# Ledger of designs, part 1: VH-VL binders against Spectrin beta chain, non-erythrocytic 5 (SPTBN5)

Scores and structures below are computed, not measured.

Target 1, 109 residues: Spectrin beta chain, non-erythrocytic 5 (SPTBN5), of Homo sapiens (Human) (q9nrc6r3533to3641)
Amino acid sequence: TPTMEGSLEFKQHLLPGGRQPSSSSWDSCRGNLQGSSLSLFLDERMAAEKVASIALLDLTGARCERLRGRHGRKHTFSLRLTSGAEILFAAPSEEQAESWWRALGSTAA
Positions, changes and structure headers below are counted from each chain's first letter, unless a header gives other numbers; Kabat numbers aren't used for antibody chains.
ipSAE, averaged over its two directions, is called F for ESMFold2-Fast, E for ESMFold2 and O for OpenDDE. V2 adds 0.75 times the mean of E and O to 0.25 times the DockQ between the complexes of E and O.
[cut] stands for letters that were removed.
Atom coordinates printed by the task and the answers are left out, and those that the model quotes come from them; centres of patches stay.

## First folded at step 19 (VH-VL; from Q0 with light chain D28N G31A Y32G K33Y Y34D S95R)

Design R3
Fold by ESMFold2, fold request of step 21:
Structure R3 (fold): chain C 109 residues (1-109), chain A 122 residues (1-122), chain B 111 residues (1-111)
Amino acid sequence: as target 1 above (109 residues)
Amino acid sequence: QVELVQSGAEVKKPGESLKISCKGSGYSFTSYWIGWVRQAPGKGLEWMGIIYPGYSKTRYSPSFQGQVTISADKSISTAYLQWSSLKASDTAMYYCARLYYDFWSGWSFDYWGQGTLVTVSS
Amino acid sequence: DIALTQPASVSGSPGQSITISCTGTSSNIGAGYDVSWYQQHPGKAPKLMIYEVSNRPSGVSNRFSGSKSGNTASLTISGLQAEDEADYYCSSYTRSSTLVVFGGGTKLTVL
């Protein structure tokens, strides 16, 4: 069973190697946290069937921090991967952002 | 080598049905989205919709929702675009294109079919 | 209604650099959505030249470069050659929604 799942928005802040992306926008997804992996899917049904993931992110050694809602969204947190990549996330509510932050922090250790 | 081969040109009358095809080879057909793009004579490109054959998930441009059906048969690596009743305004070149996706490097239509010319006239 | 605006035509002489603009809105290009560029010769299918604003696929000459500022993306072709004469389309799209829009196209004439 997943540790956590739910609707998120995401924005690529840094690419692997710490490179700046040429473009960056907020996109919607369905997140599924299981073990040390965070999977992102286009919608709820694809997430339930685990088909055509947008991303499969390895959280080993990752750092997760709560943000002040900068970057044009509320209820935000960041995920910094050991590759140097960084992804910003926005949850539908502050409660869900805190839940994601706690779950991601627990698995990133 | 990635290749998308489309069915041949069609000459039809208004009110007739039509189904055109796009066969993919040289890659894992079920692992990529396939899109359909219309180009009316002398006009620009217009996105119609997209399908993920591995799950038969479709998404349509609002302009084409309910106007066409996009489908796929993954057993023969083929995507389809279908009209139940053609109009003269459906006269156009129709392309299929493979959507390359990488989470870090983005989306693009990296391989295109040769096009299928559909002519609808009385 | 979200639209991408391109000039109808541009022209240049062999060896020159030319730039084709693609102007969108604050809700697409200005919001950071991806931009791709496609080349289409008469009677042929489009070919991907630039993706994610400035990246070239393998096999595309480094004479083709892309950039973005504000609501405007640009395709620059340096060292213009006769075979560059074609129609050029920009496109913009959101990864998660798979909403794609194409610009109206720009006819490049090599003089």
Scores: ipSAE 0.324, ipTM 0.759, lowest interface PAE 2.8, mean pLDDT 86
Fold by OpenDDE, fold request of step 21:
Structure R3 (fold): chain C 109 residues (1-109), chain A 122 residues (1-122), chain B 111 residues (1-111)
Amino acid sequence: as target 1 above (109 residues)
Amino acid sequence: QVELVQSGAEVKKPGESLKISCKGSGYSFTSYWIGWVRQAPGKGLEWMGIIYPGYSKTRYSPSFQGQVTISADKSISTAYLQWSSLKASDTAMYYCARLYYDFWSGWSFDYWGQGTLVTVSS
Amino acid sequence: DIALTQPASVSGSPGQSITISCTGTSSNIGAGYDVSWYQQHPGKAPKLMIYEVSNRPSGVSNRFSGSKSGNTASLTISGLQAEDEADYYCSSYTRSSTLVVFGGGTKLTVL
């Protein structure tokens, strides 16, 4: 069961069902990967206390791909859920992006 | 049916303290943020701050940080807005509103209380 | 802080279509953040009319629609009715100093 925690930026790319969002921007969050679940929080403190998560993502059957400097951010990767939703993520460094990609890929596999 | 019911109108003098309330019902009170919005007479809406009642986490607008205190008692599904020392300029209608946010839908105040009129005059 | 700019007032005759603009900056609307619209009748609490730029909550008339382009969001009311006379406020998330910002409000008069 992979675990990972750290700062991320996220951006909606596709909504569940493969629909396009009416608006989409990069926003900051704290990601917490526990097994097959990725939780997103507004900040590190809320993440540490596991309080008021803004998203609980089931990674079962999900796919994660590196974006290699696309969509206006460096160190990016995409997460496609079985629901058809796709979320773009940006890590603070290439090393962290690689770590997230590997961790999420391992969970989804 | 989601409802937010606020406490009654207040008439106060400058320097007095005040605590108004907002009671939620018809939904899981601890699972949604509650916000407070000020509207001075004849003026627009001003966001003051929000609280997550489940854990009493708060966030304030910079304009209201340190000016008011937002709190909640989840045991009775009630949020509060309070002043330690009122000013005449605090005269306004105060609304509480349920604020929903996630990475799918963004922020929106989907349900509002009826408002509490606060009048501060000497 | 960052403010959303709305026209002070707009007017239209019954049956007409009117549009209310909400101009933000590259830090909110221009950055792709969501926009909400609220209707407020005199002496009443605001009511959510549009969320996420263009979505209507259940129970809201399909005469109300939302869109955006660049730094400007728009609320369009078609088939204007007397009951539509009210103040309208736009709102958005912002990465500046506050999480939420409201526009200055627009008074809609039905002639």
Scores: ipSAE 0.548, ipTM 0.862, lowest interface PAE 0.9, mean pLDDT 92
Fold by ESMFold2, fold request of step 21:
Structure R3 (fold): chain C 109 residues (1-109), chain A 122 residues (1-122), chain B 111 residues (1-111)
Amino acid sequence: as target 1 above (109 residues)
Amino acid sequence: QVELVQSGAEVKKPGESLKISCKGSGYSFTSYWIGWVRQAPGKGLEWMGIIYPGYSKTRYSPSFQGQVTISADKSISTAYLQWSSLKASDTAMYYCARLYYDFWSGWSFDYWGQGTLVTVSS
Amino acid sequence: DIALTQPASVSGSPGQSITISCTGTSSNIGAGYDVSWYQQHPGKAPKLMIYEVSNRPSGVSNRFSGSKSGNTASLTISGLQAEDEADYYCSSYTRSSTLVVFGGGTKLTVL
């Protein structure tokens, strides 16, 4: 069973190597945190079946930080990977954003 | 080499059913979305919908929801576009296209089928 | 909601540079949605020319470049050649919504 699961929006802030993306937008997903891996899926059914993740992110050494609504969304946090990539996330509520932040922080630490 | 091969041209009458095909080869068919795009004579491109064959997940354009059925048979690497009752206004060229996705580089329709001309006339 | 507007036609002489615009809204292109460009010669299937706003797939000439500013994406063709005469479509979508929109298309005439 996952450590944390739920609906998120995400936005790519930095690409691997720390490069700026040419285009970046907020997209919806279903997040699934298991061990040191965060998987993103298009919807709840695909997440439940573990089919066709849109991303599998290695959280080893990652940093997770609360953003308090920067970048045009509320209930936000960031995830900076050791690759230099950075993804912004927005949860449906402040409670869920805190839950994600704590779960990701315990995994990264 | 990635290739999308579509079924041949069709001449049909209004009210008839039709199912056209798009066979993918040279890649993992179940790992990519396939989209269908309509182009009426002398008109632009219209997105109709997409399917993820690995899970049969579909998404339709609002303009085409309920008007067509998109399906796939992953055992033969083939996607389908189907009408239950054709209308004269369905006369168009129909393309299938593969949607390439990479989390870091985004989406693109990187390979297109040759098109299937559907003519609906009384 | 995505609505993409392109000019119906543009023209240029061989050797010139020409720009085709694709204007969305502050809620789609202005919000950072990805943009792709397709070339279609008469009687042929569309061909991907630009993805992720400005990237060229292998085999596409560096005479083709893409950019974005505010609500508008642009395709620029430098060193215009007769074979560039075609219809050009922009397209926009998000990674997760799978809602795809094409612009109305622009006919490029090489004089």
Scores: ipSAE 0.242, ipTM 0.723, lowest interface PAE 2.8, mean pLDDT 85
Fold by OpenDDE, fold request of step 21:
Structure R3 (fold): chain C 109 residues (1-109), chain A 122 residues (1-122), chain B 111 residues (1-111)
Amino acid sequence: as target 1 above (109 residues)
Amino acid sequence: QVELVQSGAEVKKPGESLKISCKGSGYSFTSYWIGWVRQAPGKGLEWMGIIYPGYSKTRYSPSFQGQVTISADKSISTAYLQWSSLKASDTAMYYCARLYYDFWSGWSFDYWGQGTLVTVSS
Amino acid sequence: DIALTQPASVSGSPGQSITISCTGTSSNIGAGYDVSWYQQHPGKAPKLMIYEVSNRPSGVSNRFSGSKSGNTASLTISGLQAEDEADYYCSSYTRSSTLVVFGGGTKLTVL
């Protein structure tokens, strides 16, 4: 089971049900991938202690796609959940984006 | 029903310390952020900071960082706001509010305490 | 930091529709940050009226609606009633930085 932890930026693209969000901006977070769950935290300390997660995303049946030079950020990938929700992520580097994409892809599959 | 009940009005002098409280009920106190908001007489709302009582995680507004301390005692579902040395300019109404967060719906203060009036004068 | 500007006051007659603006910049509201609206009657605590730009909590009259365009969020109150007279504050939130900012507030007078 893949695990990964690191800094990410995220932006909501579609809400559950495929609805358009009323507002959406890029925000920073700490991602923690454990099994089929991706948890997002406000900072590294909260992530390390696994407390007060701002999101717990079930990756079962999800699809992850690399994005190239879109949505105002580099090193991006999208995560489409079975709920119809879609979240865009940006990693600090191309290498990290690739790692996240592969990790999430393997988990979702 | 969710309810936040704050401690009573305070009359203090400059230099004195103070700790006011906000007790939550009707919900899982440890599972929601609690925020503090200042409102000087005749002025607007000012966000001071928030705490996650379950683990006492805090975040402060830059303007209030180091000026106040936000804490919580989850055993009695109570959040606190305290000053080590009050100033006349601290005179204001102080509200605690439950900060609701949903990843898809963002943040909002959905329930508010009745407020605690703090008066600081010589 | 995020700065939100509201008109100091607005007024309307019963039955009218009024709008309160909350203007930010391309770096905040224009960038898609969340916006909430709060109603505060004299001597009372604020009450959440709108969250996530346009959503109403249960129990809030459908006369209240929220929207945004460009760098400005708006609270519209239709069918203005005497009880709507209050101060209204917009607020913006960052999701992960947990920065909260309130607008300066708008006093709504029902003539």
Scores: ipSAE 0.469, ipTM 0.837, lowest interface PAE 1.0, mean pLDDT 92
Fold by OpenDDE, fold request of step 21:
Order: sequence, then C-alpha cells, then structure tokens
Structure R3 (fold): chain C 109 residues (1-109), chain A 122 residues (1-122), chain B 111 residues (1-111)
Amino acid sequence: as target 1 above (109 residues)
Amino acid sequence: QVELVQSGAEVKKPGESLKISCKGSGYSFTSYWIGWVRQAPGKGLEWMGIIYPGYSKTRYSPSFQGQVTISADKSISTAYLQWSSLKASDTAMYYCARLYYDFWSGWSFDYWGQGTLVTVSS
Amino acid sequence: DIALTQPASVSGSPGQSITISCTGTSSNIGAGYDVSWYQQHPGKAPKLMIYEVSNRPSGVSNRFSGSKSGNTASLTISGLQAEDEADYYCSSYTRSSTLVVFGGGTKLTVL
C-alpha cells in the first residue's frame, strides 16, 4: 500500500468529462496518498488531522505523467482520472516530484 | 430549504463584550464552512473569517485575526462571532454565509443570513 | 495582497445591456482564481448571482452572465429591469491563507 504526504501546488486542467474549467490557478495544498485515494488539504495541520479535505481523488484507473517543467512550474506531473478530469501538480523539488509520480503510478496500476 | 438565521440587533458601549449567532438549517451543518462578513455603514463587504463546524476549524482574514473569535456549536447547528471588547469602529452589519466549495466548481457564498446590526456608541 | 477594483457606479435604461467590470492583477484573476458575483438591494443581504466566473445558480435569471478576460472579470446584465437596481460585488477565492476578497462594489442605477 503506497503512501505519500507532502506539500504540493495543484491546478485544474480538465474537469470531469474533459471539459475546460472557467478558471484555473495554481493553489497550494497538502497531499496525502493512502492506498488508491489521494486527499488534498488546505494545510499541513488539517492534513495531519485528516479534517475537511478539499478533494478526495480515486486513483483507480488513473494515469500519471511527468510534465518536466511545463505549465509555468518546475517539478510538475499530471494526474488524469477515469472521469476525464486532469489535475496538474507541482512539487517543491525534483526528487519529491519523482517520488509522487512513482507512488501515484504504482497506486493507479 | 437552506436557511441561515442570525440573532437580533445589538446596541452596545465601547469596552463591552458581545457574541452574536447564526443558526443553519435545511442542510448538513457540519459539512459546510460558515463565514462572517462585515459591512460598515455605507461601505462594502469585508470578509472576516470562516469556520468548519464539524471540527471547529477556523481561518481568519489577516485584518480580523486576533480581533474577533469565530466558533460553533454543531449540536445546535449554530456559528458564533464574538468580541471581548467592542470599539465604536465595530459598528456595522454582520452577515453569516454558507461557503460552498466544490473541487471542480470553486468557492462561493451561496446562502446568507439576514444580517445582525451591531451599534457601538458611548 | 489581493485587490479587486470595480467602477463606483454604472447606469442603463430599461431593456439595455450593461457590464460591470472587476479588475484584479496577474496574481489573482489573471492567475485564474475563481470569481463570484453578488447582488445586494438596500437593507438586504447579498445574493449569489454568479460563481466560478460564469456559472449561474438555480433561480437566477438568465439575464445575468459572467465572463473573464485577462485580469478582468465582467458581469453582464441584459434586458435591464428596474429591479436590477442594486449594488454588485465581485469576489475572488483562493485556497491560500487569504482565501476570500471582495471588490469595492458597484452601484447600478436603472434610469
């Protein structure tokens, strides 16, 4: 069971169904990967307490791809869900981005 | 039907404490953030802060951090805004509002209370 | 530091279309942050009219529409009616520590 926890920036690229979002910005969050679920929180404290997640993403059938600095951020990767939604993520370092990518890829597989 | 009902108007003097309330109904009170917004006479809307009643988690605007306390009692679906020592400048209309959030649709205050007028004068 | 600028007032005749602008910066609206619009009649609480830049809540007239271009979001009211006379506020939402900010408000007068 893969697990990951750390700071991330995220940006919606596609909404469920593959629709374009009306607005999309890079926002900060705390990611918590547990099994096949990725939870996003407003801050580290909320993440630690697992309270009021802003997103609970089911990774079943999902695809994760490294973006290699595309979309105005370094250390980026994308997560495409079976719903057609796609979220871009940016990690604080290349090492962390690689770790997230591998963890998410392993979980989704 | 979603509804937010606020406590009645208050007339206070500087230095006095005050606690106003906002009761939610028609929805799961513990599943939505509740925010407080100030509107001074003839002025615009000012966001003060929010609380997640289910866990009593709060977030304040920098301008109101330490100036007021936001709390909630989920057992009676009520949120509170309180001052330990009022100032004349606290005179304003105070609104509570449900802050709806959807990861795919963003944030918005979709339901508002009727407002509580607070008048502070010596 | 998030600031949203709105014109102090706008006016129009019944049946006309008017637009209220909400200008931010490349660090807020220009960066793609959410924008919502609220209508407030005198002595009444604000009412959500538009969320996520262009989405209209159920029950809100289709005469109200929202859009965004660059650092500016816009609220357009078509087929202007007397009851549309009110104050309108734009708001931006972030997931950062600031979270919420309101514009200065615009007074709409129906001539």
Scores: ipSAE 0.420, ipTM 0.836, lowest interface PAE 1.1, mean pLDDT 92

Design R3
Fold by ESMFold2, look of step 19:
Structure R3 (fold): chain C 109 residues (1-109), chain A 122 residues (1-122), chain B 111 residues (1-111)
Amino acid sequence: as target 1 above (109 residues)
Amino acid sequence: QVELVQSGAEVKKPGESLKISCKGSGYSFTSYWIGWVRQAPGKGLEWMGIIYPGYSKTRYSPSFQGQVTISADKSISTAYLQWSSLKASDTAMYYCARLYYDFWSGWSFDYWGQGTLVTVSS
Amino acid sequence: DIALTQPASVSGSPGQSITISCTGTSSNIGAGYDVSWYQQHPGKAPKLMIYEVSNRPSGVSNRFSGSKSGNTASLTISGLQAEDEADYYCSSYTRSSTLVVFGGGTKLTVL
């Protein structure tokens, strides 16, 4: 499974169990894909040091779909976890969104 | 049991320096942000800033940037708040608090120290 | 820099319900910022009562509930008891932000 990293914005769309979050907003992070795990960090230095991840997501069985610019952002994709949780991501460019989509799709299967 | 224990009350004069402490126990000190909150006598809570002791990353409220220094010594599980030159307006109760974070349930200050009263007067 | 407005005081009699508001802007609470509520008795440290707008920590009575509509979050205390007399503060933040803002506080008096 490929390694990938880069800046992303994210928004929690569904919580585990498919529940609606009580509050949700777009936030910035640095993503790091290694094996079947996606780690999110507050900034680039914390990602480089692998310190204080704000999330560690298991991608086994996950689904990744392109969203074509929904939810108030461009260059978007979604990640649906087997837990029923769903996270929306926005990349800085279409090229990066496609790269994330390909990398996540190959590790999620 | 998670506990935050702060250093004792301080009585100071304007212009003096001061460093107060907050010792965490009962949890992984380097894995949580610690925040400092000021409460002037009879007033509300004001967020001052936070530190992640595991990386010594700090972030200050704009109102307090340049006014105080937040630091930590992870070897003794202790966070610090310090002034290089106290003013009378620094008279307040100062709390440290642990910032609990869970990606799915969010942020909260779930444990608070008992407070350190700092009195600055001529 | 986020201003959160709370009423200076509210009051109620034992057994009644009371609501404390926390009003922000379309740029913070209205944009989906999280909200927490804290109780502070005189001379004591604050205690977390509500996080993520409406969730209660373990050990907090179900008489305390939280909600949000538009730019305003609300803390509701049902079955008011003498021990509920305290100051109450809201706070707001984003999930990735390390910046926290407190409201000005509301003194609850139990008559």
Scores: ipSAE 0.318, ipTM 0.733, lowest interface PAE 2.4, mean pLDDT 86

